VH-VL binders against Protein ULTRAPETALA 1 (ULT1). Designs and how they scored, part 4

Target 1, 237 residues: Protein ULTRAPETALA 1 (ULT1), of Arabidopsis thaliana (Mouse-ear cress) (q8gza8)
Amino acid sequence: MANNEGEMQCGSMLFKQEELQEMSGVNVGGDYVEVMCGCTSHRYGDAVARLRVFPTGDLEITCECTPGCDEDKLTPAAFEKHSGRETARKWKNNVWVIIGGEKVPLSKTVLLKYYNESSKKCSRSNRSQGAKVCHRDEFVGCNDCGKERRFRLRSRDECRLHHNAMGDPNWKCSDFPYDKITCEEEEERGSRKVYRGCTRSPSCKGCTSCVCFGCELCRFSECTCQTCVDFTSNVKA

## First folded at step 15 (VH-VL; from W5 with heavy chain R30S S32R)

Design X4
Fold by OpenDDE, look of step 15:
Structure X4 (fold): chain C 237 residues (1-237), chain A 122 residues (1-122), chain B 107 residues (1-107)
Amino acid sequence: as target 1 above (237 residues)
Amino acid sequence: QITLKESGPTLVKPTQTLTLTCTFSGFSLSTRGVGVSWIRQPPGKALEWLALIYWDDDKYNNPSLKSRLTVTKDTSKNQVVLTMTNMDPVDTATYYCAHSYESDSGYYFDYWGQGTLVTVSS
Amino acid sequence: DIQMTQSPSSLSTSVGDRVTITCRASQGIENYLAWYQQKPGKAPKLLIYDASTLQSGVASRFSGSGSGTDFTFTISSLQPEDVATYFCQQYDHYPLTFGQGTKLEIK
């Protein structure tokens, strides 16, 4: 029973201790770094929150602006809006963290290093035919409820599931073999759908945790398409 | 290459609803940081921003027209749709859709469609 | 709304001349200003963003400066292909607003 403990990149590896030393409210989680953040409204004052930074480039903000605020897992943009900031959307400059007792915009911190890298790589990958194959999760719409459900393409079995779903014109949420997803479950938020898997971030150790297939269509090693043949040939070389 | 193209009726009657579609290529609204705006320009006049929709479905409308404007996206089709109700001859303009991408300093329009002239006339 | 006022409304100069256009905001907008070129019958083209950053692929003869309320757009040496209307645009506050434009012609 090989414990494929996927090496969850420990949040401790995301940033150097020196980079975080002067930041207020630093908590190192299992797979994230959390810091205190805020946004200032001229009308409402400071909204204080907690920012989580993930190695995937995801940013999540839990608002603590008032006791009983139920806003959780906000995007920085959503938090900016929630704070009542009067300016146009520019959350990188408007959302701040406390460094050395001073409010410092996110844009001037190291906290966006994974965010920026992920965005640039995704945008470039669509442009050049030679773009590094991003291991992208795919979505399939349920024929019963119309909701899009995420398929992780990180294993052969997962790829098979996706392939089967794509081939089934009547695929529905209940057809998921492992995840008891029902049509009653909420659809992933649009903000979450953007994150489609491994962006080959600097934290990606050669994408050893990702399944690389030569064929974007079938994602099977047995595929006889020219893309798969070429890919397999190049890997053996 | 990023391209945008506006499509819809070129002639609308007063009080009718205008529906314009922006079809784009070279980018996706599933990409983090992407936004699409609608801007109009009456003949010989200045540009007027109408609405903006972001990849995360956040939307902003010009307050002067807020009650008349609706912007939606279909990410799967690479389309953004603008709906404007109660059209008036004063709304005669070239309508553009434009791409914006999130930067450290904010949003500006780096790519534009060719525009479509919409005439409101009885 | 933030009003953007451009000066002059129109300008006629000679090839090779230095051209200066100003844009004033009704309130401080830091450096959240863009400049666009629009040729007749065409869509606007981004030239400058963040008040002074040149857009990729834009000629080096174009430049921008300023912060707060007063901004300047400059063409160091006017070329025949630069005949167009130029617009400033702020993106500090919603609604996003444009200047009225400056029509540039060659004598």
Scores: ipSAE 0.432, ipTM 0.736, lowest interface PAE 1.7, mean pLDDT 84
Fold by ESMFold2, fold request of step 16:
Structure X4 (fold): chain C 237 residues (1-237), chain A 122 residues (1-122), chain B 107 residues (1-107)
Amino acid sequence: as target 1 above (237 residues)
Amino acid sequence: QITLKESGPTLVKPTQTLTLTCTFSGFSLSTRGVGVSWIRQPPGKALEWLALIYWDDDKYNNPSLKSRLTVTKDTSKNQVVLTMTNMDPVDTATYYCAHSYESDSGYYFDYWGQGTLVTVSS
Amino acid sequence: DIQMTQSPSSLSTSVGDRVTITCRASQGIENYLAWYQQKPGKAPKLLIYDASTLQSGVASRFSGSGSGTDFTFTISSLQPEDVATYFCQQYDHYPLTFGQGTKLEIK
């Protein structure tokens, strides 16, 4: 049987292309994904807005009063209350997005991925209170314009994409693997460039949970670059 | 690792105001998704939910007691305070505070304090 | 307010028996229902949430089912330590409400 992991492709910076398929109002920003959303009350009908999903786990809902204006930012819970929904607070089930023309609760979508990862999980799990430590995001600079683009390092394939990009002296924005972009696309603002995952060691390039050279997730024994050769040699020793 | 403990007077006279403090550890009420509730159980009777305060300061009171109840929090001290006015002998109960974490489906109570019995009599 | 009605009010059975407790809501609550165990002199303990999802660390002999208005809690093989009062609780609407409880005893 075919290996499903071998057939998987990375898509957008935060989500795979297939995860956003058929969603209405998708807009991929520098550090967020935006989609059309709503909440329905029996009394007032549909309240419609736009949901922004951030890698930090933050969720912002804004009205459509002024495109590009952030003045009316609501949490999902505040939006649920604003819509006049009569049930107890259950915004994960009561706020919906449109997929294939149908209302789908946020709880049934991938859009809560980062919110759930950033939230306290100890109250709902027998696991220790810590969230899983993931490999941190990294940035690669475009050789043409100097803008930096965020790479996720959550899977071996994503780590390979980053590794190959760092080794390419001619890497440019059009080579970005998560989305079709050019140098014309805006770079993430410096204030919003955050590293998700493990922190850097103060004394080395590696993760605080790994050796200084990296880890088996982000280094490749078949690669001939000096970084991978050094890691492979040290792991063998 | 999550613990909660109720404290306050165990004997209150009719018409007085009851103030109970829930002191907790192992979580912060500034943590996204967290809520703390007050629940009471009269001797030999069913549990009755009183009030809930969320991490984002959203608050709900049982409407049967709405005018009598105030819930506040002090996130820096890891405390939630219940104030209940005009106590009556019918309010004699064990009072619990309980932790909850938001779920897809809403709130249920996964960690409870040991409870404190409050007796209302002259 | 949503009224939660449990049946039976008490039950006395033998170790190893299957125990079934029902809970009925006065209106539809989808699957927004939890089950608690309260042992004598202790605070309640969460067993089941979302009608059928077992809380972490809870023995697999406990289970729940149902949706809408009618819900069932089951102990597949009663153990001596299961002597307690069991409550359902809905969280579809405020105020959050509890059943009156079912007292379970061993013969």
Scores: ipSAE 0.329, ipTM 0.685, lowest interface PAE 3.4, mean pLDDT 78
Fold by ESMFold2, look of step 15:
Structure X4 (fold): chain C 237 residues (1-237), chain A 122 residues (1-122), chain B 107 residues (1-107)
Amino acid sequence: as target 1 above (237 residues)
Amino acid sequence: QITLKESGPTLVKPTQTLTLTCTFSGFSLSTRGVGVSWIRQPPGKALEWLALIYWDDDKYNNPSLKSRLTVTKDTSKNQVVLTMTNMDPVDTATYYCAHSYESDSGYYFDYWGQGTLVTVSS
Amino acid sequence: DIQMTQSPSSLSTSVGDRVTITCRASQGIENYLAWYQQKPGKAPKLLIYDASTLQSGVASRFSGSGSGTDFTFTISSLQPEDVATYFCQQYDHYPLTFGQGTKLEIK
């Protein structure tokens, strides 16, 4: 299989074939890799489940212990607790996958690569979110009055609001909370392009057409990861 | 720079409820892998772990005190709150809050607040 | 609960000497053990985790070893600023528990 390396962290190739060799239950989805996983307690034995690894660093486990668990998503820590593990929370060492017929802790596998990268990015980004994070301002036209309204894009919530506004073909400035902006003439001043704020960092590698959660968490253009897929699907709904 | 600071009453009467607030900066409890614990140290005695709350709201209390302890967080205020009911003179101690990142091996405390002495006296 | 027993309770030695402190767990805790330094009037400071891994920014004269139930903390060459009480802590099981401490003084 051809090695597809580059700036992209999303979509079709999260791991090299060699990295997944002999791993049980491998299923490569559109924006995730899924494997069989489990957690063992001395009291209850093995709890078996499916682990999904995302380029965002998210980890989702669907437990196959009971029919009810098949429909719920668990964090690895919740799965460890669900399995009845007797020790303190140590899911990286206590949740295992099967490689070559043997149980191997997640901490000794490549499967935590994106979790560990995003934890460092999120930690630095969240520390910088305690300090101001500068993205350029964006503007969306109101379909009622034709005025452009400013979105600052300084937090995940602000980025999500802008994303939703861009995806709504009938977006109106009155769709913002009452105290933010309206279509009245006196409030037009808040829509000025001159108040754009900081420009996007030239070192930021990511999607320019969808939600960006900071330079270290940027989506790549044409990304097929689950977060980008969900974003695209939500704006078309 | 990560800093934590404990605040609350320094004198409490027996049977009263103690509420301590840990206010921190340099990190967020919304950060994946982050946790905050409460630990106390009676004068001249060993440290005793009380409670832990993770970024994903997973919580653990010391079993010997679990019916007396409640730990909560307010991520927007960078605060973790410990509530301890039915205080007794034995509970006189310096109370610390402490930070950690989730490790492969569990939880240890890499940054500590300065501590606050709480005296329970009748 | 896992009880952590430290030895000795106190120690007085000279600058440049090797210092050894032991910590024993009442049951096996693998390598899930940390060492802390607490100077008078101050909060504890993490020195070592996972029994032997040095925390970032901690001097290389500090080291730890052991697994299971028996652990050792070592200062290879004691410095004047090392006057403190040293604690071990296990994190294999809840509740997390600490040793009673070893008070280190310089002659």
Scores: ipSAE 0.379, ipTM 0.709, lowest interface PAE 3.0, mean pLDDT 76
Fold by ESMFold2, fold request of step 16:
Structure X4 (fold): chain C 237 residues (1-237), chain A 122 residues (1-122), chain B 107 residues (1-107)
Amino acid sequence: as target 1 above (237 residues)
Amino acid sequence: QITLKESGPTLVKPTQTLTLTCTFSGFSLSTRGVGVSWIRQPPGKALEWLALIYWDDDKYNNPSLKSRLTVTKDTSKNQVVLTMTNMDPVDTATYYCAHSYESDSGYYFDYWGQGTLVTVSS
Amino acid sequence: DIQMTQSPSSLSTSVGDRVTITCRASQGIENYLAWYQQKPGKAPKLLIYDASTLQSGVASRFSGSGSGTDFTFTISSLQPEDVATYFCQQYDHYPLTFGQGTKLEIK
């Protein structure tokens, strides 16, 4: 993110809201999700810290109990060792987060999703299909009834679905890719049609200047931004 | 196709320093979650774990050897090097290097080298 | 250090027999235990990890059970190629430690 001019990425793209439900200390940053975490030793009790999860698969822990730490950011393994735990290195099981008031090992949470994917050990069913560009939700109008249906533009596949729908002059409600609907289903109320990108909040700062489709077509024909160039190049590869 | 091979001297004198090299293929020690260990087996005796080095340079030595051990890696050469000082006849053993991958439950050794016998005698 | 004690130290059994080897830890290690096979002059081979999970490519006649301090390794029907030394290893605490081994032979 620091090296990409004009790009905005939302931390809320990393996890669904329900995946973070009841977790303590959740803070969504520009390119990370942060949560409270800890590690327990029988001699020193709980070491408490903040865990940041990145889309790269990197995990960073800032330990709140470390006086004068020369290394501001720890790996989970270093944090486990720092906490004084006597067992062998098993940080996935020994580092915990608080969910619903209970300590839950990282290995039993979604927080390792990106770490596991970067290690190339993830199962197909749990693989994330994230994208470089955060876009607001878009709407496509039915040719028959004029009702509008909400499209999410978060991944290459979702952008392709929207691109295909926008390119079809005869698109109908029955062509909706996320669920089987007809023109008889109610349209989303106007007050609820606020475009949403990174989160469901109207304060989301997602990209508003361009949307790159899954083919070589940028939605905004005069757009020259690096995001559109990158997306087009990735589609060709 | 993970393979490991130990190399180095097969005969050393008491008090000398032993240097063994583990050369491997089919994986990289820069790969997240990977570790390499050294384990030895004296003739007719149990296996003894010596040292472990992880992909992130985290290291663990068996404390019973009083810091006689140094383990280093050279990722560009796919090598891990064990150095063991002040050799004694009781250190006569077959020395293995072994691969492990980070699991939720810790580390066990899924691939082993063929081993090299190191004899310590005058 | 966690001491691992295997029983028996050696065993002679007939082809087709059920083989049972036990391993006891000097303190609780939950299920953090592996079993290895070592044929004479060869490197060890991992058979079982997490006390009961069979390693990929290992024959289904091998199995493991137990937790805490007491663990069992079983060969349901001994085959001629199973002649080897078998040993357990704990990975709950450093240093990682091994049992002394059980030599298995066919009579």
Scores: ipSAE 0.391, ipTM 0.729, lowest interface PAE 3.0, mean pLDDT 77

Design X4
Fold by OpenDDE, fold request of step 16:
Structure X4 (fold): chain C 237 residues (1-237), chain A 122 residues (1-122), chain B 107 residues (1-107)
Amino acid sequence: as target 1 above (237 residues)
Amino acid sequence: QITLKESGPTLVKPTQTLTLTCTFSGFSLSTRGVGVSWIRQPPGKALEWLALIYWDDDKYNNPSLKSRLTVTKDTSKNQVVLTMTNMDPVDTATYYCAHSYESDSGYYFDYWGQGTLVTVSS
Amino acid sequence: DIQMTQSPSSLSTSVGDRVTITCRASQGIENYLAWYQQKPGKAPKLLIYDASTLQSGVASRFSGSGSGTDFTFTISSLQPEDVATYFCQQYDHYPLTFGQGTKLEIK
């Protein structure tokens, strides 16, 4: 039982002090680094915010554009949109941080290190690279309450549960075998739900999200569930 | 390999609503940075971008057609649906769906469906 | 909307010749420009993105240059299989817009 204790990289280990020393508004949290960020609209001016960088590659922005702004845990793209930026979606270049007193686009900083690593693992450009595990959590909707419930897909059992849930048109919260999730529990925030899945690309040879264990009804070979279909498609590709 | 395929009616009457479905494989709309666009091309004319839906459910429509266009996705089915209301003969075109992926600079169309010709006629 | 103007609208050249197509944007779009090849009865194929980056699997005879408002697409040595219509596309602002196309033929 290899305790892949995913080393909860402490926020202090995410970046070297030298990498952050010239950035404005640096705050090192338990599992994130926070910096001051912003986005400029020609119409509305600068929207100022706080950017949190996680080792998972997730980025969260809390907006401080105006007193009373309630926008919290935005994606950079959502923040870009919220700021009223007039250009097409290109938040990597439009969202900036302050380094040495100057506005520097995120794309030109080290802050996207984990984001890019997480994305490259899933990107088509890496088709030539060996079995890359590029999986995220998945969500399945409950038939009783309509809420989407998280599947972590970090173990064979979790993958099996997800597969079963995907194959069951009547799946509900109470069908979770280990986590006694009830329909009364709160649903995951939308901003967190977007960080799910894998590319399902034929190049993804080792992704747990691509694993199919079959189903009781079809024994995998004739399974019409999306997981089985995807798996079969990936094997043939 | 990434593939996209457009499906729907090839003949629509004026004032009716067009519904097209893009079914794709080789990628997922659950993947960060993925987008799917609809583009059309009248016979012998230039390409016109219609709509874009991102992996995070962010959507953009061409302002010239904004009131007529709706784009939705079903991630579980690997489908994107375009609805266009009040069709007119001028809307006769080959309709494409296309894949985009987030680069450092933005979105362009790296994979295309084969297209489906939609004729609007009485 | 950003208008994309291609020149020329049509071109007829010989095999082996250098081909140059220009695309002008009505406003500055930095390097947010792509070039596509469309053969008759087929969907467009991406050749170049970010004004000058060659798409994977595309022949090295294709190239792009430019920034701001003026862009150039080049075929260093025209091949018979290059007969197609070529389009530029900007992705700096919504709506995304295409040039009118350049039809390339062989004499």
Scores: ipSAE 0.793, ipTM 0.916, lowest interface PAE 0.8, mean pLDDT 85
Fold by OpenDDE, fold request of step 16:
Structure X4 (fold): chain C 237 residues (1-237), chain A 122 residues (1-122), chain B 107 residues (1-107)
Amino acid sequence: as target 1 above (237 residues)
Amino acid sequence: QITLKESGPTLVKPTQTLTLTCTFSGFSLSTRGVGVSWIRQPPGKALEWLALIYWDDDKYNNPSLKSRLTVTKDTSKNQVVLTMTNMDPVDTATYYCAHSYESDSGYYFDYWGQGTLVTVSS
Amino acid sequence: DIQMTQSPSSLSTSVGDRVTITCRASQGIENYLAWYQQKPGKAPKLLIYDASTLQSGVASRFSGSGSGTDFTFTISSLQPEDVATYFCQQYDHYPLTFGQGTKLEIK
């Protein structure tokens, strides 16, 4: 029973107080830091929201653009789009926070620290054996209801479940081994369908929690599926 | 190494639907920040952006062709598919798929497929 | 749509010469501009992004400058292998748009 006590880094440890002191709307949660953010549209003006920063590198935005807006847990990109920003996707520059009374793009703040680290880890994990486990989520469509269901690939076993689901043309919601997901359950909103993980590069040298295409460590040697068999056989040759 | 390859019919009749598949390696559409675009180039002419699909299934089409274009992805197969309806001889072009990745400033095309020439003729 | 206008449309210069190509956007695009090289029968190759950042593996003789509406692409010393068509591309607004291209030849 490996106590993967994922050190729930308390939100208070995410940033130094000095880093946040000039930011508007700072709230320290249990496992996140929240700040006031916004996005400006030339047509619609400022959409104001709350940005939550997580130690995982995840960013969630709850929109407060208008009374009654029910958009929550948006990605920055989704929020940018929701705000009616007329430009192409560039949320790092378009989403701003208020620092010292001025609008400052996220790209110019410390708030992307964990986001950038998580992104780099996912890109670098292909180069060094010691790369920290990058969390990856995948989605598989249910053959009964057509809804996409999230797979969390945090462990080899979870990766195996996803692998098996992908290999099963008849996979359905009820095939989840642990989670009682039913076809009656609503599908996650598109804005919440965030993908993270390894690049699945053929040059992958190992991933502890991902299924990559270029390394024996990223494949299931015991798997009898043709893809795994072929890969394993070719790598040994 | 990132590679992209376009595949599909090289000859299409007028009014028919073109379906092109971009198969790629060296990256995944499950990776945050990844986008794949379709760009075409008529012989001897400028490049025209057609469509873009992101890892989060967000999609953008060129408004000039929006009604004719559909872009989809199959993350498990590392494929992006472009469908273009009601093809016309004017749509004769080399079609490219290209990779982009989220940067601080936005999206540009850092890797391209070799392109596939699609001729529309009776 | 943002129109990208390149100048000149074609250029013939000598090896070793300095080459300058301009790209003008119909509206301000800040620094969201890329430059591509396309050789005959080949796909475009990214040379410059963010108006002035050299793509990894690209020769240092290539450079870009500008912001807003006016951009410049420069080859400090033209080499024979630089014969190609060059395109600018904005990625500030959808639809993404390219310049008409500049055909570069050697005299």
Scores: ipSAE 0.800, ipTM 0.919, lowest interface PAE 0.8, mean pLDDT 85

